# VH-VL binders against NAD kinase (nadK), part 19

Target 1, 268 residues: NAD kinase (nadK), of Syntrophomonas wolfei subsp. wolfei (q0aze0)
Amino acid sequence: MKIILVNNRFKENTEKKAQEIAGQLSALNVEVIIDNGLDEPYAGTVDFIMVLGGDGTMLRAARRYGQRAIPVLGVNMGTVGFLSNIEINELAEYLPLILREEYSLEARMMLEVAVFQQQSLLTRVFCLNELLLRSNSPRMLSFALEISGQKLEPYRGDGLIVSTTTGSTAYSLSAGGPIADPQLDAFIVTPVASHIINKRPLVVSPEREISLHLLEEREAIIGIDGQIKMDFGAENRVLIKRAPHPLLMVNLKAKPFFTSIDRSLQRQ

## First folded at step 2 (VH-VL)

Design e2 (from o32 with heavy chain A32Y; framework fv_oberotatug)
Fold by ESMFold2-Fast, scan of step 2:
Structure e2 (fold): chain C 268 residues (1-268), chain A 124 residues (1-124), chain B 107 residues (1-107)
Amino acid sequence: as target 1 above (268 residues)
Amino acid sequence: EVQLVESGGGLVKPGGSLRLSCAASGFTFSNYWMSWVRQAPGKGLEWVGRIKSKTDGGTTDYAAPVQGRFTISRDDSKNTLYLQMNSLKTEDTAVYYCTTHPRYSGSYLAFDIWGQGTLVTVSS
Amino acid sequence: DVQMTQSPSSLSASVGDRVTITCRASQSISRYLSWYQQRPGKAPNLLIYAASNLQSGVPSRFSGSGSGTDFTLTISTLQPEDFATYYCQQSYSIPWTFGQGTKVEIK
């Protein structure tokens, strides 16, 4: 069995913990690849991905490996987030289940983001939470939103978020979007500081294609999961659709989503 | 409300075949991994095998004594679990229990819901 | 395979007694151990999971302890309904295996 350990290079002692876990797995005749985010994703065949860290580390793992249909387990090393399943101090107890493949999988939709300049594809990226379009200056944006070819009235404001249901508790929540059951597949389209009184968040079918472009010469950026930043101008357009494959998240332990989010909202 | 009811047990000759059924009610059967556990008269409990949910691949695992002779299957539309028993031996004589596994749990996959059992007697 | 050995195979006790049953695994199984109660003519009932966690609805007189290879089930004050056979079971490695059982009978 071959396992990728994804760790967070910016967290104190995470590399030491990753090395410790890699040693334990190697002693059990498991091949281990450590991915700390500095190099290219591992290109070979892999049986399992273990993410050591918080939600940010899981988002990176999903972006790098989420389209490969490989089981991904989130192991939290601090305050529990929404994307981890077990705590680091529980890992030794669950490791036998991992090695015997005694777990269930939960499919989480991902976004496919394609950025064009005129008719030319510039880049294609995948993400688990959201795409953010925002102004790169104090000036508000004027932009067009199309949903499956249906042109909506122009938006004016600081930006727009296109989120998965998994991303409903991330940036979309901060911008006033709804909390969505992550078992549902849907796009959530949430305006950021819109100047149009009737612009509300939209919940649309994951079969829809969402297109964005600027209506005026403005400096804007596209943000992916809060981790990738791309310049976006009037000559650019972005197409967002459901990614070909969902992220396969490993469930070893029941995690009460609704009570967890309810508790989290009391702390914000 | 939550219950499992086994049926299909009876007397069968060595080398014969028998199919057991387990009807589930009061819970979302399709979400559960299921097992068969047997108990020979006056003896202890012995795990026979399991089947995962269709969402988790629907794969099966068996104990060595029944490997190749028994087949576990499920019909989620009927909330029913099956055990097909072929090439039966006198050693297969036992009460057969249908039981559930929590998919995600601090119970460490303990058997939490049990049926009442159905007796299979293999004799000449 | 992980072999589970229970001790004793049977014991005699009176209502009000403290009863202890032990279970030993042939290799370390961490906390992947459950305890079951089987009353005569009935299906087994889960008492304890993960070595020490009491199943919902089970009386507090039942408790479990141990980790690794040695485990104990304790009944602090035996009641009439507790005369039954008790089984330990490991879920660490397939095939899942049970102990041979401990029969708690009236003295």
Scores: ipSAE 0.000, ipTM 0.419, lowest interface PAE 17.3, mean pLDDT 86

Design e20 (from o32 with heavy chain H101G; framework fv_oberotatug)
Fold by ESMFold2-Fast, scan of step 2:
Order: C-alpha cells, then sequence, then structure tokens
Structure e20 (fold): chain C 268 residues (1-268), chain A 124 residues (1-124), chain B 107 residues (1-107)
C-alpha cells in the first residue's frame, strides 16, 4: 500500500507529526511519500492520501491530487475546520479500517479554471472552494460575466466569486452568498461589493460554463482557494467549468455539516 | 460506432478456470475505467470488479464473492479487457457483461456502455 | 455495504400509463444513483445518471428524481418498448450495488 502524507511546511508541529506518522506507517509495511508543499506533486501511483492539518492544507491537497480519484482523508491537528473527518489522536484506532478500505466516500465537486492571454492558455488549475476576481487597487472593476454563452449586463464593483457548494462557507459567505449543502453540485456566483443595484448571488447548474473578462484596463487579481494569486488584465479571460473528477473525501465517522456550520457562525 | 464485445464464455466444471475477453472499439479505450457485471439466470445485476485507466493508476477492485479468485487486467495496445476466473463455483454461473465505468460524467458515476454478454456455466 | 431496495418488485401497466418505480438506499448516497433498463434477452441500457440526468438518446418520457436515500424513476406515458426490468445502482461507495429490479409487465 502507498500513502501520501500532506502537511504544511510552515507549521513546525505539523511537520514533526508527519515524520512521526510516516515512521509508524512504515513499521506497518506502508510505503509513505511526504508532500510538505516544497516540491512538485508526486507523479506515481498512490492508494490513499492523508492530509495532516487544517482546511488550508486540504485545499492544497485537493488542487494537487483531487483529479486522480484517490481517497483523501482529512486529519485534524487541533484547529477546528470543515474538511477534516477525524482527530489526530484517533488515527491509530482508524488505521485498520483505512488499510482494509472499510470506509465510505463523499464526493465533492471541484472547479476547473483555465486562464487565457489573448488566444493562448496561460494556466489550468483545479480548486475545491472558489475562484475570486478582485481589484488589486482602490479602483473598482468593470467586467463581463457570461454563463453558457449568455452575456449578462456588465458588473461594476470590487469583484466576483465563483464557488463550489463546499466553498459556500468560505469567501462566498463573507460576500453575502448562501450556505449550501455540500452534497449538492452547483456553482454559486457571488458579487463582491457590487455598485449595480440588482446584482444578486446566483445558483447555477454545474453543467454550465462561466467566463469572465475585464471591460476596461484595471489592475486585477484572480485568486484560487485563497492560496494561488495571479494577475488579470483586459487581455485575459478566465473559463470556469466543473472539473472532470470530484474530490473523494474519506468518511470514517459521521460529521454533521449543519450543526458544525451553525456552531462556527455563533463563535464569530 | 462505440462497441464492446465479450467472448470466452462456456461450460466449466467446479474448481476450473476460464478467461473472458472484451474487445472495445469506437472510443479511446486507454482513457476508460472498465468493469465486469454479472447476472445469474433469472436474477438481478451484480458488480464483479473494475480496473482504472493506467493514467489513474491502473488499480483493480473486486466484490467480496470473487476476491482472491478473479483477476481483471487490460491490454491498451489491443483495446481489450480481460477477466481471469479461477476456482470457479456453481454460484458463478451467470452472463458476464463488460461495461465502461463507472465513469465520471460531470462528477457522477454510471455504467455507460455495455456489451452483449457472454454466458459462463459452472456445472458438473 | 450500501443496500439498494426497489419497490415494487413487479407491476402491471397498459400503454399510455404513468409508471413510477422507487429505490431506497440503506444510507445517504447523495446523487450517485443511476437507472438502467433491461429488455428481455438484452443487455442493460443506461437511462438516468446522477439521479436526474437523462442519458443521450433516451426518450424524454423517462425522468429521475431524488437525493440522499430515496429515489424515483418515472415513465410519463408508457410505450410498448418500455415493458422491461428496471434497476437502480449506487456508485457512491465500493462495492457498487444494484437494486433487485422492478419488472414492468403488460396488463
Amino acid sequence: as target 1 above (268 residues)
Amino acid sequence: EVQLVESGGGLVKPGGSLRLSCAASGFTFSNAWMSWVRQAPGKGLEWVGRIKSKTDGGTTDYAAPVQGRFTISRDDSKNTLYLQMNSLKTEDTAVYYCTTGPRYSGSYLAFDIWGQGTLVTVSS
Amino acid sequence: DVQMTQSPSSLSASVGDRVTITCRASQSISRYLSWYQQRPGKAPNLLIYAASNLQSGVPSRFSGSGSGTDFTLTISTLQPEDFATYYCQQSYSIPWTFGQGTKVEIK
């Protein structure tokens, strides 16, 4: 059996724990690859991915490995998050089930984001939460949104978020978007500080294609899952589609989404 | 024309072996996840196992009744899927179907394309 | 394992009738449910995937609905070629499992 351990290189406690767990798994004849974010994603075949850390580490794992149809388990290291399933102190108890593949999988849709410069593809990335288009200066943006070839009236404001249902509790929520059941597949399109009176959040079929481009030259940024940032100008366009594969999240124990989000909103 | 054609079925004694083949045409076989599904005479459908594309790891999974006895393999150069059946039991008597998938289609899995099936009879 | 139970096991209907078949999962499977039609002596044919999406080439009289544990296949106006056995199938977790089948017979 071959497992990837994903951890955050900038968190000392998480790095140390990853090495400890790798040693324990090796003692059980499990081959372990450690991904701390320093190198390119592991290119070989892998049976399972174990993510040690918070939601940010899970988002990175999803971008790197989410399209490979490999089970991904989130292991909480102490900070409350939405994407972990078990606590670190429970791992030893659940290892036999992991090794026997005695778990269920929850599929979470992902976005496929393609950024073009004129007619040339600059980059293609996948993400679990959202794409954010925002101004990189105090000036508001003027931009066009097209949904499956249908051109909406121009947007004026600070930006726009295109989110998965998993991302509904991330940036989209902060911008006034709805909380969505992550078992649903949909795009949530949420304006950021729109200056156009009737621009409301949209819930759109995941079968549609969404495109964005600037209507005037401004300094803007595309953000992916709050972790990747790239410049966006009037010569650029972005195309957003449902990714070919969902992230396959491992479910070893029941985690009630609605009570978890309710508790988190009350905390502030 | 998208097509799957099974062959290799027949009569075999308990404890014997058979190898089934499934010839694929009309689509890019090397990108497809492939499965075997069986149906005992007068009964319902039962999943046997699957094999992923090589780019997705080429790994195999099996239903409990056939684990340790059946092996799924593929030859992308010949566009052919195989099912090696060993230690056959009378309970393995069924029509065996080759099918694509389950395939991800907009994040959803389904058995999209089906062959006509090949009959395997395990009897003395 | 996820157990799939169909109801009814069989039904009798006439051409032109509206037919509904129900499928229940032993646990939530989100929308990872497909419906198949098997005519006598033929291989199964995919009708519906992801609970409600109509497969290309399948007549619009077929529709699917549901999420979680309860799913329905509807044939709005039964045609002679629709007398067949119908199966639901979950692709949420391995092993993938089918319902026992519902036979739609001529009245």
Scores: ipSAE 0.000, ipTM 0.387, lowest interface PAE 18.9, mean pLDDT 86

Design e21 (from o32 with heavy chain P102L; framework fv_oberotatug)
Fold by ESMFold2-Fast, scan of step 2:
Order: C-alpha cells, then structure tokens, then sequence
Structure e21 (fold): chain C 268 residues (1-268), chain A 124 residues (1-124), chain B 107 residues (1-107)
C-alpha cells in the first residue's frame, strides 16, 4: 500500500508529526510519500491520502489530488474546521481501519474553473469550496452572469461567489448565502455587496455551466478557495462547471454537520 | 421489516459447483457491506468472505480455504448477494449464512443482520 | 491470522446465575470485538459490538468489557432463553475470525 501524507511545510510541529506517522506506516510495510507543498504533486499511483492539518491544508490537497479518485482523510492537528474527520490523538485507534480500508467514502463535488483571454484558455483549475470574483479597488464591478446560456440582468456590486455545497460554510456564508447539506450537489451563486436590492443567492443544478465576464474595464481578481489569486479584466471570461470527479472523503467516525454548523453560528 | 433470505443450497459432488443467492429487503442494500459466514455441522462459525458497497470500492476479501475457488458478487438492482462456489470439497459442507455489516464510528465492525442459512452438502 | 480463544468451551448454569465468558485474542485488537448468541437450530444474533456496546433490542442483562487481548461477556441474571452457544469475533484484521464458541447448558 502507498500513502501520501500532505502537511503544511510552515508548521514545524506538523512536519515532525508527518515524519513520525511515516515511520509508523513504513514499519507496517506501507510506502509513504510526504507532500509538504514544496514540489509538484506526486505523479505516481497511490492508494490513500492523509491530510495532516486544518481546512486550508485539505483545500490544497483537494486541488492537487482531488480529481484522481483516491480516498482522502482529514486529520485535525488542533485547528477548528469542517473538513477533518478525526483528531491526531485518535489516529492510532483508526490506523488499523485505514490500512484494511474499513471506512466509508463521502463524495464531495468540486468546481472546474477555466479562465479565458478572448478565445484562448489561460488556465484550468479545480477547487473544493468556491470561486470568488471581486473588485481589486474601492470601485464596484459591473458584470454579466450566464447560467447554461441564460443571460441574467447585469450585476453591480463588489463581486460574486460561485460555491459548491461544501463551500456553503466558507465565503458564501459570510456574503449571505445559504447553508447547504454537503451531501447535495449544487452550485450556490451568492452576490457580494450587490447594489441591486433584489439580487438573491441562487441554488442551481450542478449540471449547469456558469460564465462570468466584466461589462466595464475594472481592476478585479478571481480567488480560488481563498488560496489562489488571479487578475481578471474585461477581456477575460470565466467558465465554471462541475469537475469530472468528486473528492472522495474518508469517514472513519460520524461527524454531525448540522449540529456543528449550528454551534459555530451561535458562537458568532 | 429487515430480512435476508438465502437460497441455492443442496447436495453436490466433490469437484462440483453451486451458486448461492441472498435476497435482501427492508434496507438500502446498495449501501451495505455484505459477508458470507458458514458453519459446519456441530462446529463453530467461520467467515468465508465479504464484498464492500460500490461506493466504498466494491472490493472482495476471502478466507484462505476458499480463496481462488469462491467468488462473491452483488447485483444492487436486484438487492441480491451471490456466492459462486467452484471446485467444492467435502470440508465445504456447512450451513451458509449471508449477513450485513453493522456500521459503527464510520467502520463496519460486526454482523448485525443474518439470514436463516442454506445447507450445502458436498458428498459422493 | 488473529486467533480467538474462548473459555470455557462449555459451562453449566442455573436460571438466575451470573455467567461470565472470556475471549482472548492472539494479538491486540483494540476494541474491535463483537459477541453473538446462537440458539440451537437458529442463526446467530449480534449482542455486543465494539467490545462494550449493546445492540438495539438486546436485554440489559448482557454486557461486554475489555480491550487489547482480553474480553469478557457477562450475563448478570441468566434467563431460560439464554441457554445457547456464544461466540466472540474480531474485526481488527482480515480474515475475520471467531472464537470456537462457549456452550451455556442447563445444570
């Protein structure tokens, strides 16, 4: 069996823990690849991905490996989050189950984001939470939203979020979007500080194709999972689709999504 | 009402083949991990093998005595589990039970639902 | 393979007795241990899973304890319907293995 350990290179305690876990796995005849973010993603075949860290580390792992149909387990290192399944101090208890593949999988949809300059593809990226279009200055944007060829009335405001259901508790929530059951596949389209009072979040089929472009020359950016930032101008177009493969998240123990989010919202 | 009903047992000669079926009702079969467990007359329980749900990889595992001779498969559209038994030996004589795996803490730790069993006798 | 050994192989008891059956694993299996009851001519019934959790519908007189290599099933006040064979089973490592069984017989 071959396992990738994904960790955050800038957290020394996580790096040391990854080495300890790698040693334990090697003693059990498991081949271990450590991905600390310094190099390109491992290109070979692997059986399992273990993510050591918080939600940010999981989002990076999902972009790097999420399209490969490999089980991914989030192991929390003390950071509060929604994407981990077990705590680091529980790993020894669950390790035999991991090695025997005694777990269920939960499919989480991902976004495929394609950015064009005129008719030329500039980049294609995948993400687990959302794409954010926002102004890069105090000036509001004027932009067009199309859903499966249907042109909506122009948007005016600070931007727009196109989110997965997993991303419903991230930036979309802060912008007034609904909390969605992550077991459902849907796009959530949430305006950011819209000047048009009747622009509401939309929940649309994941089979739909969403496109965005600016109607006026403005300084804007596209953000991916809060981790990638790309400049966006009037000659750019973004095309958003459901990614070909979902992220396969490992469930070793029940995690009550609705009670967890309810407690989080009460705390705010 | 949750139940499992085995069928297909009978008398077969050594070296012969037999296919067992297990019809499931009252639960979502497609999500269940399934096993076959056998019991020779007057003896204890022996795990034969298992099949995971397709969502969890659909893989099979077998006990050493049956590896290479028995094949477990499932048809989720028919809510049915199968055990194909080839190259049968006299020591395969047993009551064969189909059973579901109980899910606990994200794992499949026990056999919670059992059929009534079907007898397979291998003799000349 | 993980070998499961039960003791005793059989015992005689009277209604109202406290009965304890032990199960030993050849290596540590943490809490991945279940207990089953099989009445003559019937399919097994799950009693206890994850070493100490009582299956829904099972009477509270049944309890399980232990971790690692040593496990016990206790019947606090034996009833007539409890005369049966009891099996432990590990789910820590494939192949899944059962103990040889403990027959609880009327005295």
Amino acid sequence: as target 1 above (268 residues)
Amino acid sequence: EVQLVESGGGLVKPGGSLRLSCAASGFTFSNAWMSWVRQAPGKGLEWVGRIKSKTDGGTTDYAAPVQGRFTISRDDSKNTLYLQMNSLKTEDTAVYYCTTHLRYSGSYLAFDIWGQGTLVTVSS
Amino acid sequence: DVQMTQSPSSLSASVGDRVTITCRASQSISRYLSWYQQRPGKAPNLLIYAASNLQSGVPSRFSGSGSGTDFTLTISTLQPEDFATYYCQQSYSIPWTFGQGTKVEIK
Scores: ipSAE 0.000, ipTM 0.509, lowest interface PAE 12.7, mean pLDDT 88

Design e22 (from o32 with light chain S30R; framework fv_oberotatug)
Fold by ESMFold2-Fast, scan of step 2:
Structure e22 (fold): chain C 268 residues (1-268), chain A 124 residues (1-124), chain B 107 residues (1-107)
Amino acid sequence: as target 1 above (268 residues)
Amino acid sequence: EVQLVESGGGLVKPGGSLRLSCAASGFTFSNAWMSWVRQAPGKGLEWVGRIKSKTDGGTTDYAAPVQGRFTISRDDSKNTLYLQMNSLKTEDTAVYYCTTHPRYSGSYLAFDIWGQGTLVTVSS
Amino acid sequence: DVQMTQSPSSLSASVGDRVTITCRASQSIRRYLSWYQQRPGKAPNLLIYAASNLQSGVPSRFSGSGSGTDFTLTISTLQPEDFATYYCQQSYSIPWTFGQGTKVEIK
């Protein structure tokens, strides 16, 4: 068995814990590949991905490996997270089940984000939570939103979020979007500080294509899962679709989504 | 285990030719946009040219100093990038690096993977 | 062609120092700017892309800022492994161009 252990090298004490776990796995004849973010994603075949850390580490793992249909387990290391299934102090208890492949999988939709300059593709990325279009200056954006070729009335404001249901509790929530059951597949389209009366969050079919472009030249950025930022100008457009493969998240224990959400949100 | 390994460098006289190779492993080479970047001894980095993936048209672009003399090509079946250098000048003396452009499926707008480089010396 | 000019061409610093390197483009390149680190005898490594995005695995002491024509790379607390040459590079238009480099040397 070959396992990728994803951690954040720069979080205090996380690297030491990752090394301890890697040693434990190696002692059980498991080959361990450590991905602490320094290198490109491991290109070989692996059987399992274990993510040690908070939601940010899981988002990185999802972007790097989420399209490969490999089971991904989130292990919380003392911070509140929506994307973890077990706590670090429970890992020893659940490790035999992991090694025997005795777990269920939950599919979480991902976004495919394609950025164009005219008709030329600049890049394509996948993400678990959301794409954020926002102004990179104090100036308001004016932009066009199209949903499956349907042109909406222009938006004016600080930006727009296109989120998965998993992302409903991340940036979209902060901007006034609804909390969605992550087992549902849908796009949540949430305006950021809209100056147009009655621009409300939209919940749309995951089979739709969402397109964004600026109606006037502004300094704007596209943010992906709060971790990747790209310039976005009037010569650019972005196309958002459901990604070809969902992220396969490992369930080792029952963790009621709504109880977890209530508990996490009360802390901030 | 993503790696780029350049080869084919060496000593050549002015007016001569060399072909450099870059062997790629650990990623889907056929989807990658590839570039050559050079560095003269004690000098800075200079972009030489690029080649897009076949799916993006397979087109090439070159910096003015090498336009018409250098040709970039790729063999996706061998996961190999090439730089054919003709009519070499002493000013072409440099370490030549192969590197990846932002990939079709990538999240980077920069040269994210670099080889170790191969030295080309043009002198009599 | 877009010309990239770095300042200073070299600087001397001690471990623990805050170091700032500046890069100026001859025309607006928006945020299509990357920073690279090159240690002696090694290939360059990507530090920052799109002006301010940290490459995966790069220490948080590195940060980038700026847009348009003026950009900065900051190392908040210089470490021994940071003594290297740093390059900015624009990817706004072909030909892609690099700055001349800034060498960070031990004081």
Scores: ipSAE 0.000, ipTM 0.392, lowest interface PAE 17.8, mean pLDDT 85

Design e23 (from o32 with light chain Y32W; framework fv_oberotatug)
Fold by OpenDDE, second read of step 3:
Structure e23 (fold): chain C 268 residues (1-268), chain A 124 residues (1-124), chain B 107 residues (1-107)
Amino acid sequence: as target 1 above (268 residues)
Amino acid sequence: EVQLVESGGGLVKPGGSLRLSCAASGFTFSNAWMSWVRQAPGKGLEWVGRIKSKTDGGTTDYAAPVQGRFTISRDDSKNTLYLQMNSLKTEDTAVYYCTTHPRYSGSYLAFDIWGQGTLVTVSS
Amino acid sequence: DVQMTQSPSSLSASVGDRVTITCRASQSISRWLSWYQQRPGKAPNLLIYAASNLQSGVPSRFSGSGSGTDFTLTISTLQPEDFATYYCQQSYSIPWTFGQGTKVEIK
């Protein structure tokens, strides 16, 4: 068995824990690769990915490895989040199950985000939570939203979020979006400070495509999972689709999502 | 191990043709955007052209100096990138590098992986 | 086409020096700018992408800054292995173009 441990090199506690766990796994004849973000994603075949840390680390892991159909386990290290399945102090208990591959998987839809300049594709990114379009100035944006070729009325506001159901408890929630069942595949389109009072979020089929572009010369930014930033201008457009691959999240411990929402939200 | 290995370079007369190959290993080649970059002896780097992944349309773009003469293609089943060079000119003399672009993290299409290069000399 | 102009074309420095290289685009390219290092007889290596993002495995003494038309590559403390030619490259629009290069030589 080969396992990737994903941590954050800038968080010493996660680095130390990764080394410790690596030692334990090695003693059990498990091959271990540590990915702290310094090196390129490991290109070889692996059987399991263990993410040590919070939601941010999971999001990074998803972007790095999500396309490879590898089970990904979130191990929380005492932070508030929605993407971890077990706590670090529980790892020893569940380690035998991991090694025996006695766990269930939950497929989580990811976004495919394509940024264009005119007709030219500039970049393509897969992400687990959301795409954010926001103003890079104190001024509101005017932008066009198109869903499967249907042009909506122009949006005016600070920005717009296109989120997965997984991302519904992230920035979308803070912007007034609905909490979605993570077992449901859907887009959530949440306005950020719309000039239209009570502009409602949209729940959109994952089979549809979402397109955004600015209607005026204004400086804007594309944000992906709160970790990737890109300047966005009037000459650009973004196309959002369901990613061709889901993230396969490991479910070792049953987490009652709806009964735990209040507790999780109160921590924020 | 991720690597690119160019081959096919050599001496050719003006007006001649040559086909370069680039063998890729260590990553999912079929998902990668690929480019050719060349460097004349003692000169700077020059982008030659690119080919997108099949999933992104598989289309190609070329620099003006090679437009109509060079063709970039790929065989995903062989993890190989090609550069067909026709109607070669003396100014095409250069080391030719195959390169790839970041695939999934949106790294603004930088050239993150390079081969060792293969020398093409066009001389009468 | 977007023209990329580097300055200086060459510079002499000593180990331990702070080195700064600039790159100017003929038009705004946002942050679609990468920096490469090329040692003699070797292929180029990516140092910085998206104007300021350090490529994995690249030493932290390298940094990039700028947006729009003006960009800077900085080596905080020059090391012996850093004597090389550096190139900027825009990926904002086709055709992709490189700067003419900056050769960092031993003083």
Scores: ipSAE 0.000, ipTM 0.476, lowest interface PAE 15.0, mean pLDDT 91
Fold by ESMFold2-Fast, scan of step 2:
Structure e23 (fold): chain C 268 residues (1-268), chain A 124 residues (1-124), chain B 107 residues (1-107)
Amino acid sequence: as target 1 above (268 residues)
Amino acid sequence: EVQLVESGGGLVKPGGSLRLSCAASGFTFSNAWMSWVRQAPGKGLEWVGRIKSKTDGGTTDYAAPVQGRFTISRDDSKNTLYLQMNSLKTEDTAVYYCTTHPRYSGSYLAFDIWGQGTLVTVSS
Amino acid sequence: DVQMTQSPSSLSASVGDRVTITCRASQSISRWLSWYQQRPGKAPNLLIYAASNLQSGVPSRFSGSGSGTDFTLTISTLQPEDFATYYCQQSYSIPWTFGQGTKVEIK
């Protein structure tokens, strides 16, 4: 069995723990590839991906490997998050089940984000939570939103979030978006500090295509999962659609979504 | 609300064949791993085999006594599990239970929900 | 294959008694063991999973403990509806295997 072990190199305890776990897996005749985020994604055939860390590390793993239909397990190493399934102190107990493939998979939709400069494709990325368009100055944006060829009235405000259902509890929630069951496939379109009071969050079929561009020259950025940032100007256009493959998340342990989010909201 | 109903049991001669059905309702059948467990008259429980959901690979596993003779299949559009039993032997006589391993349950590795069973008698 | 052995094979008890049933695995199964109750003529019911987790809807008088090879099911205060056969089951490796059962009979 070949496993990618994804960790956050910049957190000292996670790097040390990753090395320890890699040694344990190697002793069990498991081939281990360590991905600390600095190098290109591993291109070879892989049976399983184990993510050591919090939600941020899982988001990186999803962008790098989420389109390959490989099981991904989140192992929490401290702060409780939404994307981990087991705790690090439970790993030894679950490891035999992992190696025998005694687990179920939960499919989570992803976004495909294509950024154009004029008529040329600049970049294409995948993400698990959301794309954020926001002003990079105190000045608000004026921008156009198009959904499957339907041009909506212009938006005016600090920005817009296009989120998956998994991302409904991330930035979209902070901006006033609804909490969505992550088993459902949908886009959630949430305005950020809209100057137009009646601009509401939209829940849109995942079969739709969403397009965004600026109507005025402004300093703006596109954020992907809160981790990738790109300049966005009036010459740019972004196209968002459902990614071809969902992220396959490993379930070794029941994690009740609604009670988990309810507890988190009480503590925020 | 959650219910499993087995059918298709009956009397069959050694060497014969029989197909059991299990109708599921009240949960998302397509996400569930399903098993067959049997119990010979007056004896204990014996696992027969399992089928995973399609998203988890759709693979099947069988206990040694039935390997090569029994086949587990599922029809997610009909919420139905099947057990095709071939080359039946007298020692296959038992009540056959349909059981589930529902997704998102803390009972992943347990037989969470059971049907009432259907009796299969193999005799001459 | 992992063999599961229960003890005792049967016991007699009175309502109000504390009942203990043990289950031994032929090799370490960590905590991947479940307990089931089967009343005469009925399908089995899941009581405990992962050695110590009480299934939703199961009375708190039932508890499970153990890890590795030795496991215990305890009924703290036996009730009339508890006269049944109890089975342990390992989910550590395929084929999944059950113990032979422990019959709890009225004294």
Scores: ipSAE 0.300, ipTM 0.650, lowest interface PAE 3.9, mean pLDDT 89

